Miniprotein binders against a2bj90. Designs and how they scored, part 173

Target 1, 235 residues: a2bj90
Amino acid sequence: MSRSARRKTSALNTVLRVVEVFASIQGEGPFTGTYSVFVRLAGCNLRCPFCDTRYAWSLEAGKPLGVEELVEEIARYEPSLVVITGGEPLLQRHPLNSLVEGLESLGLRVQLETNGILPAPARDEQLWRVYHVVSPKDVPVRVPGAKLHPSWVDYARATGRAWFKFLVANEQHVREVAEYVAKLGIPRSRVYIMPLTPEKLDMKELLELHSRIASLAVKWRLNFSPRLHLLVQLP
Key: E = the ipSAE of ESMFold2; O = the ipSAE of OpenDDE; V2 = 0.75 times the mean of E and O plus 0.25 times the DockQ between their complexes.

## First folded at step 20 (miniprotein)

Design QZ5 (at its last read DockQ between E and O 0.86; V2 from the best seeds 0.89)
Fold by OpenDDE base, last read:
Structure QZ5 (fold): chain B 235 residues (1-235), chain A 99 residues (1-99)
Amino acid sequence: as target 1 above (235 residues)
Amino acid sequence: SEMLRIAKIYQRAAERALRKGDYDKAVYYLYLVAELALEKGDLELAIEYLEKAAEIAQRANLRELEALVYDLLARVYEALGDKEKAEEYRRKAEEIREG
């Protein structure tokens, strides 16, 4: 491979398509309540009917940002956690490894949000070192084209740095999650259920959904993930 | 009941989606209403919502969501003891996935 081909591959590994960067509180999963900077990456390999971030589905919706510039921008917020989300962040896997390397060099904790369709990090990736919240879209919500990659179960077992956050709307969904994680050998301590919330709910409707799913979490002995940012009216 | 209140939340969300032209979201939220109706044992109400969901999916050419609706219709008709209609909707879902 010519020096020109290596320079083109290196340049492709240093630019991310970013939709937005903002500070808030992590509202979901094991890090709920943490002051966080959110990096929403562009592009998704799914078209979930219930998606509240449809504006991030196209890669073209993101601006190209250099990894170094993005690390500096994130560091200015003095975050307790960096949350990398998007459509699907792992569509930008190569520059995302470079971003993680930069953030880890500053001693920043990093958490990835992923739909789990793409393979889990390999041991030689910088992504191996960070926390992952995997949100499968096959079970129970049955999004067309969704399938959990089996390597996420192995990654969770090997590292202890993965959790599984399932969207649920009813008790049948909670049952299906309980059966699915048992079949895969995922410990219940690593499983969160979260209410599937439509957009533009009032606070009463939002609390009703949270209350129902929280009660089901206790009944089925699963962890509950709120959507805390929505409850406290943060981004 | 709590389930009826939740069903009404998803129903109102489907209606908002229809008014906006978000047909995929509308179909899916009607599907969630039907799942809650099924959980409650109101099989007739489940069919009503699924028929409406199927009609919207067909008109909007949402084939994969149409197949998802047919899967649930098959389950509802099996619960009613109508094996013939259950098999009809299984076949319709399969035809969409193979085509």
Scores: ipSAE 0.905, ipTM 0.958, lowest interface PAE 0.5, mean pLDDT 95
Fold by ESMFold2, last read:
Parts: C-alpha cells; sequence; structure tokens
Structure QZ5 (fold): chain B 235 residues (1-235), chain A 99 residues (1-99)
C-alpha cells in the first residue's frame, strides 16, 4: 500500500475527543514565539487547583473528530508548529499516535504537552519522534497522584526531544526543582521554570511575577519560560 | 519588597477566587501566600493565612488540599519552636491521607 493510501485507511475509524483547535503563538517553553496551531484534547488525570483549562478536564467536553479530518483542518492553518495539549493528551494515546502519523506525513512539526504521569513513548510509537514538554505536577506544586513516570528521563536522554517545565511561585520552589532534577539526572539545559500565574492579572502584576521568576532562573542557572501569550493577550 | 508584591498578587488572586466560589484555587493561593510569609520568616502571618485556608478547605470538603495546608502548618510551627503543634498538624495530614 502507498503511504498516502495507508494513511487514509488507517485513520478512517480513529477518533479523538477535541475541545478546541486554534492558531496562536507558543507562549511557553523552548519553542516560545513560534506560530502554532493548538489542538486541545479532552480529559485529564489530574485536578490541579491552579489549572487554567478546567473546561478540558472531562473527556465529554471534547467533540469526536476523525483523525483524517483533524489533520486536514490543522494543515489549512499552515502552522510552523502543531502543539497537542489538553487536559492530558496521553489519555487518548492510540488515536493520538494516528494523528501524529498524519501530521508527520505532511512534514508538520509536532510538540506534545504532558504532565508526565503516563509513560514516555516507546520506540515503535509515532509519538517517539515528536517534541515533548513535560510538566511534572508533584514537585514543587504538590498535586496528589502526579508522580512523574521515570521513563520520561530515559526518553529525554535517549532522544534529546524532551524538556521539563516546572511551575514555581517562590525561591523554595526553585530550590526544590533544582534538587529534584539533579536527583533524576536531568541536565539544567532541559529544565524551565515558569511563573505560576493566576487568572486576571493586570500587566503590572504579570511583569512583576515574570521579573521575579526570571531573576530566580538566572540565580539558579535554569532556563526561564514566560507565559508570553498572556503578555501579548493571545489565546 | 519584591517578595511582598508577589505575595499580594497571590492574595488578590485568592480573594477573586473566593468571590467566584473557586474554593480550591482560593485555598491554593492562600497556601502560596503562606509559603512566601514563611520564606520571609513572618511565621505568625503564615499561620494566619494557613488557618484561613484550612477553614475554607474543611467547609468545601477539599480533603487533599486540607492535608497540604496541614503539612505547611506543621513546618511553620516547627520553625516557631512549637513541636507539639507541629506534631499535631503532621498527624492531621497523615490521617487524611491514610483514610
Amino acid sequence: as target 1 above (235 residues)
Amino acid sequence: SEMLRIAKIYQRAAERALRKGDYDKAVYYLYLVAELALEKGDLELAIEYLEKAAEIAQRANLRELEALVYDLLARVYEALGDKEKAEEYRRKAEEIREG
């Protein structure tokens, strides 16, 4: 079977539950500033008290959408990056691998955002080849049941395609992150700290929070992640 | 100071969350204010915020957050030198997690 024909037939019955698809910039992590299409998948295995996307927690919040149709919709935006987020996208792992196959067949770059509770991709998964930003929620923010699966560290070492992004509110948090990543053997070059940012901050408050956490990133020799989309008022 | 300005950001966020009935956000943001107070060594202010957070968590049946608040209360009382209170709050958190 040709690659095009196989893609069509392999995706015919594969469905993802999708909350929203939209164009914006990637405002966080190593790809900050990139023109992106965001695909927010429904369902999450956490209930973080600070979550800004609670509307995606329930699997029922998503509309069923065929993978082939979704690939076509994404492609029409002509993105520089496709960001798959959620909820927790790995809850829909099987159809997600089909989506990644379709996107890669069109030469589109893909980034996954995950809380890292479910295991990292295996070598035979399409997800093996994409970029991953892993945001553990047990340290320092102490969300129950949020333990990082150890395979993510192995995956990062083997592939160089994973980065670790931590929400922090203060210097104690940054110290905890530094100790945590050192214990796991995660190099500083792969670690980002990002301000834990409440909703409805004015620009002065946003800048103050960014400034504080950026200063701590420099002090602790870690990478800083902004929340750039908030600063420039994009979704 | 910069730390005080950051604490006020989370304090205002907690107040907004309370007005909207987002009690888990409110508890979590008060917890963050208390962490900043502890970092500054203002132990009595930390206790004030944590006792408020605990009351909200109890009333709203937020057991996991209640245990988290007790964890920090134990740390604050340990720093204050009150080992009896510190042990009391460690036990309260343990009881919630063990069932």
Scores: ipSAE 0.897, ipTM 0.951, lowest interface PAE 0.6, mean pLDDT 93
ESMFold2, look of step 20: ipSAE 0.887; ipTM 0.946
ESMFold2 (binder alone), look of step 20: mean pLDDT 87; pTM 0.851
OpenDDE base, look of step 20: ipSAE 0.903; ipTM 0.956
ESMFold2, look of step 21: ipSAE 0.887; ipTM 0.944
ESMFold2 (binder alone), look of step 21: mean pLDDT 87; pTM 0.849
OpenDDE base, look of step 21: ipSAE 0.903; ipTM 0.957
ESMFold2, look of step 23: ipSAE 0.897; ipTM 0.950
ESMFold2 (binder alone), look of step 23: mean pLDDT 86; pTM 0.843
OpenDDE base, look of step 23: ipSAE 0.887; ipTM 0.949
ESMFold2, fold request of step 24: ipSAE 0.893, 0.887, 0.890; ipTM 0.949, 0.944, 0.947
ESMFold2 (binder alone), fold request of step 24: mean pLDDT 87, 87, 87; pTM 0.853, 0.850, 0.853
OpenDDE base, fold request of step 24: ipSAE 0.901, 0.903, 0.904; ipTM 0.956, 0.957, 0.958
ESMFold2, last read: ipSAE 0.884, 0.888; ipTM 0.944, 0.947
ESMFold2 (binder alone), last read: mean pLDDT 87, 87, 87; pTM 0.849, 0.855, 0.854
OpenDDE base, last read: ipSAE 0.902, 0.904; ipTM 0.957, 0.958

Design QZ6 (at its last look DockQ between E and O 0.89; V2 from the best seeds 0.88)
Fold by OpenDDE base, look of step 20:
Formats: structure tokens, C-alpha cells, sequence
Structure QZ6 (fold): chain B 235 residues (1-235), chain A 99 residues (1-99)
């Protein structure tokens, strides 16, 4: 390979398409309440009907940012956690590994949010070391084209650094989650159910959905994920 | 009841989505209302919402969501003992997935 081809491949591995970077509280999953910087990456391999971040579906919706510049920008917020989200962050796997390496070099904790369609990190990837919250879209919400990649179950077992966050709207969904995780051998302690919240709910409607799903979480012996940022009116 | 309040939340969300031209969201939230109706054993109400969801999906050419609606319609009609309609909707869903 020519020096020019190596430079082009190295340059491609150092640029992310980023929709937004912002500081907030992690509102969801095992890190709820953590002061976090959110990095929303562009592009998604799904078109979830209930998606609240549709503006991130196209790769073109993101601006190209260098990994080094992005690490510096993130570090300025002094975050307790860096949350990498988007459409689907793993569509940018190569530069994402470089981003993780940069963030970990600063001692920053990193959490990935993923739909779990793409393979889990391999042992040789920097992504292997970070926390993952996998949000399957096949069960129970039946998003077309969604299927949990089986490697996420293996990753969770091998590392203890994965949790599974399921969107639920009713008790049948909670049952289906309980059956699904039992079949896959996912420990219930790693399973979160979260209310599927439509956009533009009032606080009463939002609290009612939270209350219903929280009660079902207790009944079914599953962890509950709030959407805390919506409850406290943060981004 | 708590159920009716939750169903109403998703129904209102579907109506808002439809008015905005977010037809995929409208179809899906009507589907969720139908699932809630099924949870209460109201199969007729489930059919009503699913037929409305199917109509929107068809008009908006949302083939994959249309197939998802037909899968649930087939299951509802099977539960009602209408095997003919159940098979009709199974075939409609298969035709979408094979095409």
C-alpha cells in the first residue's frame, strides 16, 4: 500500500460524523443520574417509528469532526461519564474505537448506547473495555429489520460490562422481555425495562407511563429505567 | 381505568403523528393501542385500531409496518375463531415480506 493510501485510511479512521455534543444528566439505564457528556453520532441502520432522534438517521446530518478535537471538546466539560449515542454509533466503529482510546487515555469513563444489531466488540477493540447499554428493537417492540446480534449475550457474560434496556408499552411486552432474556441466558440483574414514551407528553402523562412500567418492573422482578432527563426537563 | 388512560396517551400520540405526516409513528402507536386492547380482552377494539393502522400504512406505502399490523390481525382473528380471516391476513403479511 502506498504512503498516500495509508494516510487516507488513517484519516478515515480519525473522523466521526457528529450530530451534537452536549452536557446533561444520563437519564436512562444503570448510570441514571450521572453527569454526562453526550456525543450523538450520525447515521442509523434502523428507522424505528417511535424514534425521538430522527434527525440523526442520515450520516449527512452529522458534521465531520476529528477524534482528537472531539476528545478535547469532551474533556472541557469534566464529565463523570461520556455517553456515545446517536442513530447507531457502531456504524462508525473504526473512528469510534479511536475516540474511546483517546477518552480512556484521559481516565474518562465511557458508555455506549447501541441497538445491538451490529456485532459486539471483539477483545482487540478499544470498545471492549467500555460500558454498553444495548437496547434491542426486535423484542418486544418488533421494529422491522431489528435483530439482536447473539455476540452481545456472549460479551455481557464475558465482561459484565453490558446491560440490556428494553422499551415496553404494556404488560405483554414485559412478559416477552422476561421470556426472551431467560431464553438467551441474560441475568435479570442486567435487564432494564423503560417506558416507550411518545413525544410531546405532558408531565402527568409522562409520570403515568413511568408509574405503570415501574410497577410492572417490580412485579416481573426486572430493573426499571426512567427517562429521567424528560422528568427533570433536561436535554 | 389506568388502562384507558394509557391507551388514550398512545391514541393521542398517533393522532398527533398523523396530523404531522409522521405516518410510520401513527401506525405504530395505533398498533400499541391495539395491543393494550388485547391485554384487556377487547378483541373488537383491537381490530378497529389495527384496521385503521393498516389503512394508514397502505396509503403511506409502509409495507413492513403493514405486515406487522397484518400479523397481529391474523392472531386476533385466530383468537376469535375466524380462521378464514386469520389466514387471509397471514397471506397478506407473507406477500409483503416475499415481495
Amino acid sequence: as target 1 above (235 residues)
Amino acid sequence: SEFLRIAKIYQRAAERARRKGDYDKAVYYLYLVAELALEKGDLELAIEYLEKAAEIAQRANLRELEALVYDLLARVYEALGDKEKAEEYRRKAEEIREG
Scores: ipSAE 0.900, ipTM 0.954, lowest interface PAE 0.5, mean pLDDT 94
Fold by ESMFold2, look of step 21:
Structure QZ6 (fold): chain B 235 residues (1-235), chain A 99 residues (1-99)
Amino acid sequence: as target 1 above (235 residues)
Amino acid sequence: SEFLRIAKIYQRAAERARRKGDYDKAVYYLYLVAELALEKGDLELAIEYLEKAAEIAQRANLRELEALVYDLLARVYEALGDKEKAEEYRRKAEEIREG
């Protein structure tokens, strides 16, 4: 078979372990407010104490789903954006590249959410062409073993398709983020700080955290990310 | 004050997590309260919350979080000028990470 036919055959035979597929609004980062379909892949290489999606940590939490079937399911939602998240989606890198190929063949825009421990896409990967929101977990929130792979900075510079989003709870955290991104050469225009938000906050508490972190974003000249889906009570 | 409002949010979150048996969340949110206390210079309050966090982490066998709590205790005691206790907690954290 030709190289093109082999890629199509691989996509048709590739399986992803999927926890859930649902429509909502992208509530975080540069695409906040976009009508999106979320694909949550199973498996994570971290066990963050503040994680709000612990049900996706184990690969066993995912149902095996063929990539072709998944592309068709996603397309029926007619999304403006497909958000691939998880756990850590790059743990399923090979079938993920197949999914991206299928989605892009239908003209669907794709965004990946990753903790950035695994390397950024290579130029010959389908993932090279999609948007990435990278959320490092070593600084400032101090999750062990969560070091950002340096290739993400190179990828962001080469493509303009990566942004860096940091959970913060206080000004010391924001200072640490500012120092960290400066050290790595990440421009402020690519950096978002987002309130570290416990579950089950009432609206007053939620707005208080948003207000404080937004004020710090202005003070430190960084972009602010809300958690819009929480403010509007969407999944 | 803003400090008090934010601290109460994480305090309540820690208690909710503890009641549900999510002890790692509880420890982490108490750690955040202590960071806020340190930021405001209330070193005794920081120690109070960190000792609560350490107790929970020990009982729940949360070794990585226990080490994180000791890291912050070391910083608080350094700020207090108690170099002996600061070194003690630094060593405790190191021992957990080595073993």
Scores: ipSAE 0.894, ipTM 0.949, lowest interface PAE 0.5, mean pLDDT 93
ESMFold2, look of step 20: ipSAE 0.889; ipTM 0.945
ESMFold2 (binder alone), look of step 20: mean pLDDT 87; pTM 0.860
ESMFold2 (binder alone), look of step 21: mean pLDDT 87; pTM 0.855
OpenDDE base, look of step 21: ipSAE 0.899; ipTM 0.954
ESMFold2, look of step 23: ipSAE 0.888; ipTM 0.947
ESMFold2 (binder alone), look of step 23: mean pLDDT 87; pTM 0.861
OpenDDE base, look of step 23: ipSAE 0.880; ipTM 0.945

Design QZ7 (at its last look DockQ between E and O 0.88; V2 from the best seeds 0.88)
Fold by ESMFold2, look of step 20:
Structure QZ7 (fold): chain B 235 residues (1-235), chain A 99 residues (1-99)
Amino acid sequence: as target 1 above (235 residues)
Amino acid sequence: SEFLRLAKIYQRAAERAMRKGDYDKAVYYLYLVAELALEKGDLELAIEYLEKAAEIAQRANLRELEALVYDLLARVYEALGDKEKAEEYRRKAEEIREG
């Protein structure tokens, strides 16, 4: 192969398929309220009926974007946090590790959102060093094929950089989450329950749903995650 | 009363989903209404919503959601003490997952 051909092949290994990049507030989980840049990657290994980002399901929904160019775009926002989301970001694992390397070299803090079906980062991956919010979809919401990979529990124990966030709609769901995390040995301090929130709710409905699930979080001694961006009408 | 407020949120979401042609959302939200009804002990209401959800899932060829609906129907009939119906719905769900 010529040097030019080898360089083109190498450059393709550092391309991400990206649906959107935007600034907003992290509305969910342990970093709620943080000024963030969101990078939504294309492709998902689930088709959750309640998904509010169906436009990211197909890999074809993303545009190819070089990792170096993406790092520069993100840096211009001067974010306090870079949130990698999707679809399922770990479907693009190799170039994602390159993105994390670039962001880390600039001192930018990174959080990944994942459904946890694919394995947790290995020690030699750049993703090992970032924060993860893992949202299992098997329990309690019963999405087929959504079983949490057991490595996430090991990763959370080894690093302290993973939290587990569960969609819930009722108290039985919360009971199931409590049983599930106890069985896996996940401490309550790392567990969030979040309202399963249909799109297009009015403010009264949003507050009612938040109030109920927050009350359950207190009752069951679990952390509560809002959908803050919905309450304040941000993307 | 709290049950009624939460159930209405998901029931209205199901209606919106039906109007948009998002039948998988509609089935799932009706399933959630039925879970709330079961939690309250209103078994007749749970069956009503689950039969509606099953009809939509069948018509829209949503096989995995149909099986999920049958799982809950089996639980509701078990709670009613109707072991024959409970077994019938467990079998229906199994047939979908095996087929």
Scores: ipSAE 0.887, ipTM 0.945, lowest interface PAE 0.6, mean pLDDT 92
Fold by OpenDDE base, look of step 21:
Structure QZ7 (fold): chain B 235 residues (1-235), chain A 99 residues (1-99)
Amino acid sequence: as target 1 above (235 residues)
Amino acid sequence: SEFLRLAKIYQRAAERAMRKGDYDKAVYYLYLVAELALEKGDLELAIEYLEKAAEIAQRANLRELEALVYDLLARVYEALGDKEKAEEYRRKAEEIREG
């Protein structure tokens, strides 16, 4: 491989398309309540009808940022966690591995949010070392083109660093999640259900949905994920 | 009832989506209202919402969501004991997915 080809591959691995970087509280999943910096990456391989971040669907919605510059920006917030989210972060897998390497070198904890369509990290990827919250879109919400990649189940078993967060709207959805995770051999302790919340709910509507889904979580012996940031009016 | 409150949340969300031209979101939230109606055993109400969802999906050329609506219509008609209509809607969903 020529020196030019190595430089082009290295340059492609050092730039991310980023929509936004901001500090907040992690509102969802196993890290709920953690002071976090959010990195929202551009581009998604789905078009979920209920998506609240449609502005991130196009890669062109993101600005190109160097990995080194982004690591420095994140570090200034002194976060307890770095949350990498977006459309689908794993569409930018190569520069994302470089970002993770930079963040880990500073001793920062990293959590990835993914829809689980793309393969889980391999053992030789920097992404193997971080925490993952996988949010399947096939079950129960039946988003067209969504399918959980089986490697996420294997990754969860091998590392203990994955959780599965399912969107649910009713008791049938909770039943389907319980059946699905049992079939896949995912431990219930790694499963979260979260209310599917439309945009622009009032606080009463938001609390009603949370209350209903939390009650179903207890009934079905599953973990509950709030949307805490919405409840406390944070980004 | 709790059902009516939850259904009304998704119904209002569908109406907001229609006003914005977010037809995919409107179809999907009407679908969620129909699932709640089915859970309550109000099969007639489920059909009403699904027929409306199908009409919007057709007009907006949302073929994959149209197929999803037909899958649920098939389940509702099966629960009503109307095997003929259940099979009709299964076929309609399959024709969209094979096309």
Scores: ipSAE 0.893, ipTM 0.951, lowest interface PAE 0.5, mean pLDDT 94
ESMFold2 (binder alone), look of step 20: mean pLDDT 88; pTM 0.859
OpenDDE base, look of step 20: ipSAE 0.889; ipTM 0.949
ESMFold2, look of step 21: ipSAE 0.882; ipTM 0.944
ESMFold2 (binder alone), look of step 21: mean pLDDT 88; pTM 0.861

Design QZ8 (at its last look DockQ between E and O 0.88; V2 from the best seeds 0.88)
Fold by ESMFold2, look of step 20:
Structure QZ8 (fold): chain B 235 residues (1-235), chain A 99 residues (1-99)
Amino acid sequence: as target 1 above (235 residues)
Amino acid sequence: SEFLRLAKIYQRAAERALRKGDYDKAVYYLYLVAELALEKGDLELAIEYLEKAAEIAQRANLRELEALVYDLLAKVYEALGDKEKAEEYRRKAEEIREG
């Protein structure tokens, strides 16, 4: 078979376990406000007590979807960004690379959301070329076993395609983030702090949290990430 | 006042989590209330919330969260100048992590 035929056959035969696919606005991080299609992959290597997507923890929560059909479905939305999230998407690394290849072949821009425990992409992976928002869970929120793999800092430095987003609830957390990123050599322009937001807050509570964390971001000269989709009541 | 408003947000979230049986969320949000209390220097309030969090974690068999709560109790007692209690809670956390 030709190289083109082998690639098409491989993409067709690759399956991802997918919890949900939907269009919305990217509400967090450097691409906040972008019209996006979200692909939530099943499975997670953490059990964070504050997780708002617990329904994606088990790999078996996902339905098998073929990569080629998924690419075509995503393309019909005409997204400005495809956000791959989860659980932890890198648990399905091999078929995920196939999905990225398909999306990139159509010129669609891709962002991955990851907790950063598994290593950053290698140069020969399709994931090497996508944007990454890395959300470490060991500091400051103290989830056990959530240590950031050091390759993410190397990847960010080599490619300029990674940003680091931290959940925070108070100023001590922000101080810890500032110390942590300085120690690792992550420039503050690549760092976002985001309010640790419980479910079912009313608008006054949401604004209170946003206001406090945004004020701390200014004080500590870090970027602020909203949870914009919550403020505008989108999924 | 701002401290009270923020602490109430997490306190109410903990109450909602308890009603739903999400005990790990409840413990974690009470832990966050205690962190806010410690930041404000209200060490008695921090201990109150941490003792409640510890009781819930113990009853629900949430070992890693129980250890996290003991870590913060140790810090609060160190801030009070009670080194003996601080060391006791550090050991309790270590026992959970080793076993």
Scores: ipSAE 0.881, ipTM 0.942, lowest interface PAE 0.6, mean pLDDT 92
Fold by OpenDDE base, look of step 20:
Structure QZ8 (fold): chain B 235 residues (1-235), chain A 99 residues (1-99)
Amino acid sequence: as target 1 above (235 residues)
Amino acid sequence: SEFLRLAKIYQRAAERALRKGDYDKAVYYLYLVAELALEKGDLELAIEYLEKAAEIAQRANLRELEALVYDLLAKVYEALGDKEKAEEYRRKAEEIREG
């Protein structure tokens, strides 16, 4: 490979397409309540009908940012957690590994949000070391083109650093989640159910959905994920 | 009832989506209302919402969501004992996925 090809490949591994960077509270999953910096990456391999971040679906919606610059920007917020989200962060796997390396070098904890369609991190990736919240879109919500990659189950078993957060709208969805995770051998302690919340709910509607799904979580012996940021009116 | 309140949430969300031209969201939220109706055992109401969802999906050329709606229609008609309609909707869903 020519020096020019190596420079082009190195440059490609150091730039992320970023939609937004902001500080808030992690509202969802095992880290709920944590003061976090959110990095929303551009591009998604799904078109979920219920997606609340449609503006992130195109890679062109993101600005190119250098990994080093992004690490410095994140560090200024003094976060208790860095949450990498977006459309699908793993579409930018190579520069994302470089970002994780930079953040971990500063002692920052990192959590990835992923739809689980792309393969889990390999042992040689920096991503192997971080926390993952996998949100499957095949079960129960049946998003076209969604399929959980089997390697996420293996990753969860090997590392204990993965949780599975399922969107649910009714009790049938909760049943399907319970059956699905049992079939895959995912421990219930690693499973979260979260209410599928339409946009522009009033607070009463939002609380009613939360209450219903929380009750179902208890009934089915699953963890409950709120959408805490929506309840407290944060980003 | 709690059911009616939850169904109304998704119904209102579908209506908002339609007004915005978010046809994929509208179809999907109508599908969720149909699932709630099915959970309550109201198969006729489930069909009503699914037929509306299918119509919107077809008009908006949302083929994959149309197939998803047809899958649920097939299940509802099977539960009603209408095997002919159940098979019709299975075939319609298959034709979309093979095409």
Scores: ipSAE 0.891, ipTM 0.951, lowest interface PAE 0.5, mean pLDDT 94
ESMFold2 (binder alone), look of step 20: mean pLDDT 88; pTM 0.873

Design QZ9 (at its last look DockQ between E and O 0.86; V2 from the best seeds 0.88)
Fold by ESMFold2, look of step 20:
Structure QZ9 (fold): chain B 235 residues (1-235), chain A 99 residues (1-99)
Amino acid sequence: as target 1 above (235 residues)
Amino acid sequence: SEFLRLAKIYQRAAERALRKGDYDKAVYYLYLVAEIALEKGDLELAIEYLEKAAEIAQRANLRELEALVYDLLARVYEALGDKEKAEEYRRKAEEIREG
């Protein structure tokens, strides 16, 4: 351990480090097509080489926002879904639970996007009640240190509120996903494969990649996730 | 045909990343091209892309990605039946992860 004493911060526990808040559609996973407000939290416990949101890696990239203020900002959009994403949102777990409490008090539906390294919600957390799309980065994309915490499988089984979304580039990746989820006991109905999509693809390349991965989803009897926002040119 | 289309998508992405100096993206996309080549049994093409990826990773000090590239090189040489090369690359990857 470094010998540096723990530094007391002036950050309030009701404060989140937020990179951006914006309206768009949910382009991925089981809620694809839903009018959504995205809340991108700062900080990530991974440095994926293919990451498209590197600007959110550092906690310093986020501006401190009070939870109550953030709830009011989100509500003004009148969203059908609030998507909490990042970086890795669970790095800010304590104030995140406060945000969820505020959003749920207004009847807003909440979905969390996580890489699944940190544990799933406990029964006494507000996060227990929200929907989760878990995107493991260990298999098949082989990001070091990205092991899925086993509690996510237990959480999915107990609540029915978690789905697993895997980036894939080819059929070998899809086979690896199928083997991985079978070993973990994750049913196919909870599994999505999604194209690993480089930046700056033209529309022909984007459609071609989507078509190939969608065909593989049918072949392997898995759910397909598009990146719909890319196809319709939304943020 | 479909193999060539997928490989071209990631190969062009690697070229774009190189031009921008995004070396970790470039290495990763070249690694994906090599995985696709291995899937189709084009072992020489896989080695070509992996050797390029390794060179970039070494020069950019991308130790974790370099080890990942060596893991795949070991698998490709195993598929070729070159056990000496396969073990050499497994050792190289292990050495990076050791230190």
Scores: ipSAE 0.875, ipTM 0.936, lowest interface PAE 0.6, mean pLDDT 92
Fold by OpenDDE base, look of step 20:
Structure QZ9 (fold): chain B 235 residues (1-235), chain A 99 residues (1-99)
Amino acid sequence: as target 1 above (235 residues)
Amino acid sequence: SEFLRLAKIYQRAAERALRKGDYDKAVYYLYLVAEIALEKGDLELAIEYLEKAAEIAQRANLRELEALVYDLLARVYEALGDKEKAEEYRRKAEEIREG
């Protein structure tokens, strides 16, 4: 392999397409309430009708940023957690592994948000070490082209570093989640249900929806994920 | 009822989406209202929302969402005991997915 080919492959592994970097509170899943830096990566393999981050769907919506520069930018916020999100972060798997390596070298905790369509991390990937919140889009919300990759169940069992966050609108959705996770052998302790929130709800509607889904979580013995950032009016 | 409040949230969201030209969002939120109606056993209301969702999806060329709507229409008609219409909508959904 020529020196030019190695430089091109190394350069491809060191640049991410990033939409935005910002500090906030993690509003969702097992790390709710954690002061976090969010890295929103560009590109998604889905077109969820209910997506609130449509501006991140195209790779071209992101700016190319070097991994080293991005690590330095993240570190300046002194985060308790780095949340890598986007469209689908795993579309940029190679440079994402390099980013994780850089962040972990600084002792930063990392959480990935993924739709679970792409394969889970392998043992040799830096991504194997981080926390993952998988948000399937097949069940119950039936997004076209969505299918949970089975390797996420295996990853969750092997590492204990994965949780599954399902969007739900009603009790039937909660039932479907309960049946689905039982069939897959996912422990209920690793399952979160989160209200499917339309954009531009007023606070009364938002609270009512949260209250209903939280009550269903208790009834069905599942964890509840709020949309805390929406409730407290943070990014 | 608590149910009517949930349905109303998604109905209003669909209406907002339509006003913005977010047809995919509109179709999907109408679909959610229909699922909520089905959960209540209001099959007629479910059909009404799904027919509206199908019309919007067809006009906006949202084929995958149109197929999703037809899947639910098939289930609603099956619940009504109309096997002929249930099969018609299954076939319509299949034709979209094979094409």
Scores: ipSAE 0.894, ipTM 0.951, lowest interface PAE 0.5, mean pLDDT 94
ESMFold2 (binder alone), look of step 20: mean pLDDT 88; pTM 0.863

